# Designs tried in a protein design chat: VHH binders against Flagellar brake protein YcgR (ycgR). Part 16

Target 1, 263 residues: Flagellar brake protein YcgR (ycgR), of Thauera aminoaromatica (c4kar8)
Amino acid sequence: MAELSTPSPASPAPLDGGRGDELEKFTLRGARQILQLLQDLITHRGLITAHTGGGHSFMTAVLKVDEERGRVVLDPSPDPQANRRALAAPRLTCVTQLDGIRIQFPLVGLGEGQDKGRPALFAPLPAEMLRLQRREFYRLQVPLAHELSCLLKAEDLARKPVEVSARVIDIGAGGVAVVVPTGAAEFVIGGTLPACRLALPDGEPIELDLEVRNLNRQTQRNGTEQLRVGLRFAALPRAADTRIQRYIFKTERALNAKARGGL

## First folded at step 1 (VHH)

Design nb5 (from nb1 with K98R G99H R100Y L101S Y102G S103L W105Y P106V F107P; framework vhh_7n9e_1)
Fold by ESMFold2-Fast, scan of step 1:
Structure nb5 (fold): chain B 263 residues (1-263), chain A 120 residues (1-120)
Amino acid sequence: as target 1 above (263 residues)
Amino acid sequence: DVQLVESGGGLVQAGGSLRLSCAASGFTFDDYEMYWGRQAPGKGREWVSGITSSGDYTAYASSVKGRFTISRDNAKNTLYLQMNNLKPEDTALYYCARHYSGLTYVPDYWGQGTQVTVSS
């Protein structure tokens, strides 16, 4: 049963200390950069999960940055117990997401009081913030109108070479998902499909090697069965990577403009 | 570089037990639902079990319910499958899979698998 996979807000977990070396390039330590990122969280009304330790967390938001007093103002929890745990904690680990980018930062020295007569939590400005790009996990749903396809070089059920033109249904920095008619080809998870050709608008098809990562058989409402295949870019030349990223960016912007305007 | 590496398979007698592990790396393990799937000789791929990112909820295929237990250790980035009272029909290649619940509805990465053979 796949009911478990229904979309639910993920409870963000803090990044492990064992990744310290890899995270350094994503760590902001400049005072102006930190202030700008906190202001971006205010502007976008980003919800923050504040971890107080011991498996406890609460939802908060940055209400204000008080530059004169060198502190952030946070929205307290409606649960008094959560606020007591936060105040008792030696450190809060704050985790949020902004435009697909994971943001994480510590707050030390949490206090409580009032801001303009309303209860508030206060903490000194963080000395560092992680801004971890999550683009590699983002999957753009490909508009049907784009008619994006990938010519797969695979084997049929008799192990003979076959070329299958598959419709691309989603695309990300690390790969594509395609739809193949049931029985058109045989796929093995972990298998490599060499010299496939990804057709993008505005240029020649991109030749690339794809690794099979997942398979899902789906019966459509019209009774037709199709196979969804997740494919990883096994080795991607820089020029191909640039073209794919450009396509994703342009398509995202076009979809966002359409959603905002309703035109 | 997302990697999922399964281990713990082997040959076991009917009625026996095995514990499978899946070591995850290259991503924030705590952000993902995790699944175990299997493929037996001459059969299609079958979903076996799933667990939410926090570990608070689990689900099982009817064929394994009551015999298998899925769990995770987010501090170790490891997924587990405890298999009890194994039957010959449990013979299969077992894989773990990652599922990003925000923007995808299907698992996007699978491991290479670990072979489980149950003798009658």
Scores: ipSAE 0.000, ipTM 0.099, lowest interface PAE 16.3, mean pLDDT 76

Design nb6 (from nb1 with G99L R100P L101G Y102T S103Y T104W W105S P106H F107Y; framework vhh_7n9e_1)
Fold by ESMFold2-Fast, scan of step 1:
Structure nb6 (fold): chain B 263 residues (1-263), chain A 120 residues (1-120)
Amino acid sequence: as target 1 above (263 residues)
Amino acid sequence: DVQLVESGGGLVQAGGSLRLSCAASGFTFDDYEMYWGRQAPGKGREWVSGITSSGDYTAYASSVKGRFTISRDNAKNTLYLQMNNLKPEDTALYYCAKLPGTYWSHYDYWGQGTQVTVSS
């Protein structure tokens, strides 16, 4: 099971969504929301990287939304081969950014034609659009020296309560990824772990409910198996959210200063 | 093509029981974790229960733990949710879901759902 990794807002690469439920909360499916977001891309002249598969992509832009025909109108590539690949592709994955927000959406059924006498590409309106703010997808890789841990309250095979101290390997506004020895507890995606305790270097542990979002099993060089578990914060009080953001910011600044020859 | 078809919903009195089924086709059912979710009018989707590909491990939302039982029959490509001691708060459209999937893929989608209505 793949650990979730998200690119920066400026990255042209599509988001890897191996565990689909991690992205559902960031997915817009309402027709009005989709139309508004597409209109915002037009207004801000947002450049879009359209991926056709096989490592191929081209730059485009939304020229207009044709609500009557239920279509978006896109600027074709100046490269005829890119346009031919796009038209032959079963799906385009479109990636763009608006004011630091990463936007990603599929287009299916691409066609070609003309808009007001100029060549254009046409596609049905997307059924869904992904919208990620930096804070929602950003993950800090936790320095090993910080010894960050999360005490998980889980169940064993017989459904008996067990407590597992797990090492935190990354942390973001929406959750943490932890490493658990194989067999220490049983996990199922979508399961809730209540009253877990996240230990940050400064202050008391934060008590919170965690939802299992992904699982990835690894074999270490010594033959020991480890399970990497992606965990979503089910609900966070503002004070807890502030402490987590403070830790992330403080750690980033310290790492950046160290890279520049400081601490 | 992937298909998930839910059935077994209906109208029941508080304290009653229902058994939901989800018939899966178009993929190797025993390779995937399966889930039940629900959506009440005006609310977002809520996770209800999950089961591993083998059926050896299950999990439940606190609101249904002890009342609902998730199970699967890999030989029949079918997922089940046994719902006991139903409450008016359980009224929702119930969906089954296959994960992992891709949200932007028309090839991985959630079922249309089956309506459960619990009268007081």
Scores: ipSAE 0.000, ipTM 0.140, lowest interface PAE 14.4, mean pLDDT 77

Design nb7 (framework vhh_7n9e_1)
Fold by ESMFold2-Fast, scan of step 1:
Structure nb7 (fold): chain B 263 residues (1-263), chain A 121 residues (1-121)
Amino acid sequence: as target 1 above (263 residues)
Amino acid sequence: DVQLVESGGGLVQAGGSLRLSCAASGFTFDDYEMYWGRQAPGKGREWVSGITSSGDYTAYASSVKGRFTISRDNAKNTLYLQMNNLKPEDTALYYCAAKYTVSYPGSFDYWGQGTQVTVSS
């Protein structure tokens, strides 16, 4: 029986502004950068979760940016109570995702009115926006043809060391997801697997310490079971990070070219 | 529209039982780990229990282990918490939360609005 990690009650919440030193490198403060990012959210019709405090939130979207008045226009909730909570809140914390990139920003001074005859919420442009880099959060779905594998150093049921070659199903800057036959090894969420080997094309396997983040057991249509294991890179040397990111970039380009009929 | 809607809270005597439900919509429920957390008046948030996306593995805070059981029905997009042998110290707002399992470490984590549980002595 493997246990889940014990998540902090604060970890599902928006990133805390008190972490300024840690988040400074991800913070956009330029007016043009902020306008460009808000416009990207409009273009991609990005859904935003607006947190009003007290465990309450509602789904919204940026309808437009009014540069002349220095405002964003937001879609109000169909729930009037959610709108009342938002208007009463000293601050909204807005969280969204764009192409796998986490974006977070505060809105202060929320008001209500109409835009083109429809109800709308208005707020001054945010002074800052957090934009976490794509490479830190993006996961590439690994093509089966690549036969990407990771040799895991784990323990069997008797706690004897065992090596398991696991198929990598997705990969990002922060970790991999692998598939393991059921019963091949025991995994404990939060446990560390030392000196595992990630086999990438174009070079020697990368030796890494991996932390078990999650487990999901699936029964396949042929009746066999497989275990999906989410693994975080505990520490990643620059050279290894460069090789992983290069693989992700090259594979994304090839997949995009194929989708557009470029091949 | 992403929604997590908790139900099943109420007032019970110490030693009693309640079953909480969390109905999820607007996301692919079986790609998410699900959690129950709670917050008592004047106290910080406390995690209670968690369950993997498939339901194969569960975890519990030491304060509730052996008394509470978490489960999920992926066909119904619903999370459950069976609470037995309730104590006055279990009085809190109980809320569910969803965490995307493997793909994006920085992706959305959702919280529900909560359902109140009050346990009288």
Scores: ipSAE 0.000, ipTM 0.163, lowest interface PAE 15.2, mean pLDDT 76

Design nb8 (framework vhh_7n9e_1)
Fold by ESMFold2-Fast, scan of step 1:
Structure nb8 (fold): chain B 263 residues (1-263), chain A 119 residues (1-119)
Amino acid sequence: as target 1 above (263 residues)
Amino acid sequence: DVQLVESGGGLVQAGGSLRLSCAASGFTFDDYEMYWGRQAPGKGREWVSGITSSGDYTAYASSVKGRFTISRDNAKNTLYLQMNNLKPEDTALYYCARQGYSFTLSEYWGQGTQVTVSS
């Protein structure tokens, strides 16, 4: 019933280190925090895009954290060329998501070998990991069965008002992500959408102002393009905040019950 | 590889105007939303303006709305910022950025061009 996020066909490029000052507050440097986050990636079977430089990347996953040897064990690519590029790279930049939260970390000193008789890549534990771990970065993947929608008050190319009913694909304390057909309305990062209406299952639609925070284009199986729009709640009323948090908690609880065989 | 090179900064008197340019290379320029940001002495990076890939839709920070105009020439792979009625508080390093996850998490940033506004 729940709609799971799938990896985008286009992986985001690694973040520029010149923005380190802005990202410092989201950077984990404690050994315990790093180990816990890597274990969370293992537990959730999180897919990782490893950027090897020169526009090349490959899909991997953390198989194991070897605390005694101070290293992480990664799944090698089935493409031998990708593994050779990775081993030759001075640094891997690893990018992944946990429940819609962006996670990025460097790996230096990549090597190859075997883990329990299987081919593996090894690297020292990262000294730092970026985790966008503020309340506004937590995202619940919205179950398809909830038919959650947001009526967007947006503008077309001529700046004329248009209303777009957009499907909500994830929701957090700080905002929602919605998908819209390409060309339905114009969105630019930093723009505001006043008096939008978020429909939750438990009552009347919530009227709120939204700010465009991010954009991502996705191509569907049928060849159509969807625009994913990340929207921040501006001036969120206390009652609306309470309802959104209640929905998130209730849905997580129901998903946990379902996972235990409740459905 | 992606390159963004800003130019057009300089010293200008309050009430004056400057036009900044950002020359883009290494990617299909008209596939990406573009931004101007700035960093004033002793302050963090601030989003100034954004423009859609087509150039048909724009947005501005409230501090510059009505004074600045963002535009692009997709045939020349160039982003522009026309700055009018400049104020001392507009003094900053101005840089362009290519669309990423968000403005703050943009994939590529230029090195910037310095704008200094005196009275």
Scores: ipSAE 0.014, ipTM 0.537, lowest interface PAE 7.0, mean pLDDT 79

Design nb9 (from nb1 with G99S R100W L101T Y102P S103Y T104G W105Q P106L F107Y; framework vhh_7n9e_1)
Fold by ESMFold2-Fast, scan of step 1:
Structure nb9 (fold): chain B 263 residues (1-263), chain A 120 residues (1-120)
Amino acid sequence: as target 1 above (263 residues)
Amino acid sequence: DVQLVESGGGLVQAGGSLRLSCAASGFTFDDYEMYWGRQAPGKGREWVSGITSSGDYTAYASSVKGRFTISRDNAKNTLYLQMNNLKPEDTALYYCAKSWTPYGQLYDYWGQGTQVTVSS
């Protein structure tokens, strides 16, 4: 098939226009619900990918909610270019996760200034927040302890074949998101990476073909830039699909146990 | 401010050992997974090892498994990497990093690093 029915791992929603009505049931519009969700992001130290357009994003966090002034206070990027892109953007698309569920909201009218003597970004409270509780949008944040990596077969800047070992940062039923060091390889949206090898715990690597769905240059909180690559499973054998789903469910249960004060 | 300061690198002969340390400050150390990564000459950064917040689980890159041991001392806010049976291929600048969340999502705040050079 030509079109994917679900967003890519690194893609900002919204989905196409025909799916807007389906997303309404996942949209929070009440002021109390929005304030509570923003406070949950603060409490859980939730990191937010703020998309500024043109394939650029930066890592931020909600530092506080200023209810008196009706605004959120965000952590600015240590990269001045990322902040300039954000301030020039007509809208930020903010994407994060709580309990593996994708949360997305727009921020419009971004400004800069100081909060208690520290540089900060400010935006009016969002009028809506999307909480996607659909299985197809679920992304497991991959724990480091699981050694989840993917050996990608790609091309370098000179069009020479290169193998890149990329860390898998999230995984779902339809694909993975990986982090690639800047300059390690060139990627083309819609391109196929054949015979890649996904290493899951407790077994042999899974050989699979991956389609590049999106590219996003993320400025990390330490000021460094990484390329985040969203990859779709182009063709997935039943055995591989079963093993991936088993890994996702098992890991989510373990993470839930850890969140409740378990191991 | 979050700070990670690596130390313990140096020049060592193949088959030798080194112990790296990473002194952490500016965050609640025992809430986060910690990692070691390295950058070899002419290569990108690669992950080497990781340890959960409690120390109950550790993970290693296949290239170092059985030779390197990651550990942490939460009372001292210090991460360690014991490197045994070093090979010339282990020559790299070694960095430590913390997870972004207590659940071990993507890591940030890589330190300046400590150089390890292994000669034969």
Scores: ipSAE 0.000, ipTM 0.155, lowest interface PAE 15.2, mean pLDDT 78

Design nc1 (framework vhh_7n9e_1)
Fold by ESMFold2-Fast, scan of step 1:
Structure nc1 (fold): chain B 263 residues (1-263), chain A 120 residues (1-120)
Amino acid sequence: as target 1 above (263 residues)
Amino acid sequence: DVQLVESGGGLVQAGGSLRLSCAASGYTFSEYDMYWGRQAPGKGREWVSGISPSGSTTAYASSVKGRFTISRDNAKNTLYLQMNNLKPEDTALYYCAKDYTWEGSLFDYWGQGTQVTVSS
């Protein structure tokens, strides 16, 4: 139904409406990358929770990677029932952590056999592995003195339109982060907030569509929770982009001058 | 521990409909955003739809908008995906996911998945 544009290598790819595109940045599909990550799990003796379906899972580990046969060798469960469930499952969903990074991958075509005379589970190498980590990207921390706000057009619990004036805490070329009191409105990753108004110093508020990219719930010292919402600029007009970039540049320059003993 | 169990997949002809369910346990379901994702054979995982804790706010991938409807029943701890006007390109393993915090768009937990196959 929807037409898809073909992005050039120098242009931002169109978003597919959220998380699928975001997860793609963390997806490994190269055979060499997959082999290296699996080897890292062996080296660090990473424990894996393998989900077999029907609410069942078991603890396993990668014992070795058989590059010649294109297979991983897994430690079977000491529980025979868990192994039977794993072998009967159409797939395993494997979840582990390496150096604070969450790793997930599917295994399809699980078989049973022996490795060096001991029972083992075998599966073809996964076609992909997710390696998920917190990203750092450049954001200008908005000075409190600027009182920069964004009027969000959202919906309340009853799907009634509500306008939330949110404080902008940081801003970058691709979006803003705002803080709202918990319960002021509901947000979901991938949701679009149309016709929001970003109030910058110098000029009329900028009307723009925002896409929810992340949510972070924070408990403040007074026990009140606030919601930090990360918002991406959708289809930003050139004039608006220029104003935002100018604000970022001027504010950075002023902060750098202040740090050097100037303004 | 968090458990998510998907069901309702199957074989269907193009233009048909299916309703997927996800039974959640091990956490306070009504306090968390819930999501549906899918993975087609030989493709990466794709985000399909999301729903806020009360169900007031929903979001959809452009490829499914107008055809799929996400909903939830907080009394039953169950997430749903109503899939209408199915196309061969909707063939995939469908997952539900819990995402209560943000760390670079991390899903907190994924279920086992339910297979949907759409024939032409």
Scores: ipSAE 0.054, ipTM 0.574, lowest interface PAE 6.0, mean pLDDT 78
Fold by OpenDDE, second read of step 2:
Structure nc1 (fold): chain B 263 residues (1-263), chain A 120 residues (1-120)
Amino acid sequence: as target 1 above (263 residues)
Amino acid sequence: DVQLVESGGGLVQAGGSLRLSCAASGYTFSEYDMYWGRQAPGKGREWVSGISPSGSTTAYASSVKGRFTISRDNAKNTLYLQMNNLKPEDTALYYCAKDYTWEGSLFDYWGQGTQVTVSS
């Protein structure tokens, strides 16, 4: 009885963009985004491993973000030698995790001082932060023909309210990924978009609150930028959850049937 | 090949109205979201409005909300932008754009644009 090894679903072909291009997708460079992420680290008391080079590291935390001075305040090591290494290092590589997401960022130009009478390390704000988000939930790739869209209530760069129609490219139990023109709105990771409308094929749009979890800017060949926005369902009514689950299930079945030559 | 051809631009006085059209070809128009953008002199390109394939979902930049209306005729492969109560700050080259691919990437094909000039 030959066990018919069910062919493992073909992993989507890695987008041939070089290893460097993939990393860029997860790199935050926006000042507001960086500030928000640092603030999130503070709020969650995220422990940071700071690498000083040569295989040396110490544990630290972001204590404060000083926006006025454009600096971050870190907790010094209890080991004076570690602090000396940190101060001597040309670059500090900080690694942490927040909500299961690996975060990495460089700090350059460390100095020591006091914050409110306590010893502290100071550095200029990082120019970039890397967020490696693991998809916690299975994400269905949405067929284009299904016309899934999400009306986002957001703000523009001037903090004026805007409504942005975004294509839903993937959907899961926990949220959606959408694409928008980069100039359509300003998104902040951790920010909430209230009273958005998710359009499913099977009925009226679902009103829901969305939290921005990921931002990926892509530059097209023509120089135009697009923004992929990962959104978490912040407040989803039970009825809406049921509809979303039903849609996912139905769509998966249809796609699988088609793949098997049944449609 | 995807082609987008904008028309309907012109010179209007402040408070006037224009209707822009975008003729699409070379793809299944009815399967894609469509967008309007504009580029004012000395400024970057900005998003103006978007519409879903069925037309059931529309969106607008705050600067044009309540004044502009996006619509589409899928049978004619045509996108429209009704612009009312035009202001001098609406002066720009207006573009239509095809939205997304199956892979979730913005195709971002823009036409040549149509010039809208609003005089004070």
Scores: ipSAE 0.000, ipTM 0.223, lowest interface PAE 14.3, mean pLDDT 82

Design nc10 (framework vhh_7n9e_1)
Fold by ESMFold2-Fast, scan of step 1:
Structure nc10 (fold): chain B 263 residues (1-263), chain A 122 residues (1-122)
Amino acid sequence: as target 1 above (263 residues)
Amino acid sequence: DVQLVESGGGLVQAGGSLRLSCAASGYTFSEYDMYWGRQAPGKGREWVSGISPSGSTTAYASSVKGRFTISRDNAKNTLYLQMNNLKPEDTALYYCARTEYLYGSSDWFDPWGQGTQVTVSS
């Protein structure tokens, strides 16, 4: 297995753009939420990978939150060189997971000292923490038996309106991937498909606007060509979001129960 | 708006070479880690390689280590993947991505472009 390069928060400004907007809803900035999440990491004795830059990291844990001084106390590495790199780094990027939820946060101003006579690292409380549930970025592979479809309102090569019933092959909180026959409609990355209808197994179709994010051509084993279209939900109403997330959750649980012998 | 446009894929015989490019726009390219990922039919997204903002640090999946080289040209806002000694199992749609706050995810490459198809024949 290989390790990924450490992400650098190279800009001092917050990230903007499509992905930055998506991440903002998962960013905790309230002092109480940050304190509670850090306390949850202590309670579960969660291991944290602290990235010091240059491809270096070490394992640590939050030992204590010192609310009075506004800082966290971290377990130092048994490797003195890792601790030296951490202390010299302008920033640590801390990555951990709690019950399937990815948690990431920066620490700036790391220092070394002692807590109750034992070596410890300390840093000011982070101003923000990213809390990503697997579900928010997970793409459920849709079971064929569910026969999920999306009626696309698109244009043909002559710019005439066409309706295409597309099979939904995966679905997440942010969008769907669909398969259409090659030539059924013209798709342009960044283009908007208005008033499409997503059919879930239960209830009425969900009417929504979709943005084309990616296009992939696939040749099936029988030689037929299909176009896979990645589509982002635009301005998704809360009720529709709830229905989609409920479908994803229930389907995941059913698939997990099958894999674990019907538990 | 952030845009990433991959190119350079194609059909090549086993043992051959290809160089992929990713043209980035809509952000300060030199300030972000960049990654290459791939997806073969019927498989999930797989992380392939990553590079730091300055280019001084690189990382590779075990399956490609020693054969692939990631690099970047910050003046041209372009990411590269030099692929040598290609194998049939390297056949996939290849995507580039930037990271923002997330690290260690092999199942999250968003935003990404249309990808560039690499097909390696036996």
Scores: ipSAE 0.000, ipTM 0.105, lowest interface PAE 16.7, mean pLDDT 76
Fold by OpenDDE, second read of step 2:
Structure nc10 (fold): chain B 263 residues (1-263), chain A 122 residues (1-122)
Amino acid sequence: as target 1 above (263 residues)
Amino acid sequence: DVQLVESGGGLVQAGGSLRLSCAASGYTFSEYDMYWGRQAPGKGREWVSGISPSGSTTAYASSVKGRFTISRDNAKNTLYLQMNNLKPEDTALYYCARTEYLYGSSDWFDPWGQGTQVTVSS
């Protein structure tokens, strides 16, 4: 009786289907560069999404870099179950953004302990960090007031067509991330959602096809689950691309002006 | 301090209707997404419905879609849940919540209020 090894849920493939060769240009392997980037994350209090596998993730931050011991200190999840998953995972995939640049790095050998009397997670320094500088990888965090939404045409567990209005939390030239209630629909990584509608503030919704690229289930302290869905624009008309780019540009400008004390 | 107070629960017969209210205070209500959740006896908390700050975007769990309607009055700092065609399976303690952080930072919810009990008899 050959135990069918249930294929370990594949770590979310890097969102960029780009050939492995292109990623090398954006991969930092130098110890000094890695340390500097981690320090920058600390300085800027960058929030990190830590993926533990199986579609699960939790929010964390780098609290400290211990160069002497060659380790990074992370903020543990308020959810004990998330921490258990993290400790059980063979690899933690950390994703964050600094100054509009997507950063991704693996952590292996996660352990728990205390830092200055507070619970903390520890891992050896990453051997590599991916810093994606391409504009196509930039994701604008959507301001709350804009209330962007995407009508997803998906299927439920019974494979019946369902429409789900999803909040857009970030947007870039290549796609959107949305939040949906758990159980609203069934999503399959690599699956296509046809004829979806992205609502921008500047006019009529954009009809487009979306490809599911990643799924992140987050369990909150209160036991409520949310699903973050990363979606790639599968087929984006030029006019739609222009509108999206314009929206991103205008929004960035407005945010920057506000940050500088502008009205 | 952020406060959320749920009300409007009660005992109803199957097929009946209830309207829940959630009074919010201690923050700018109009700047946050709001949510309803529920916890049935012996079950975990589940998401029921969500609404954007302006009310322009709404979402529903599949189990309540077409029967429940979420709304809000930002002038009154109040969230509502109209529940129609109630079923015994809807029996639960109902809670309201907001996101802990502004949109784009985190989707974690604030602590839930005390909740309001909804009981649907067969």
Scores: ipSAE 0.000, ipTM 0.237, lowest interface PAE 11.8, mean pLDDT 82

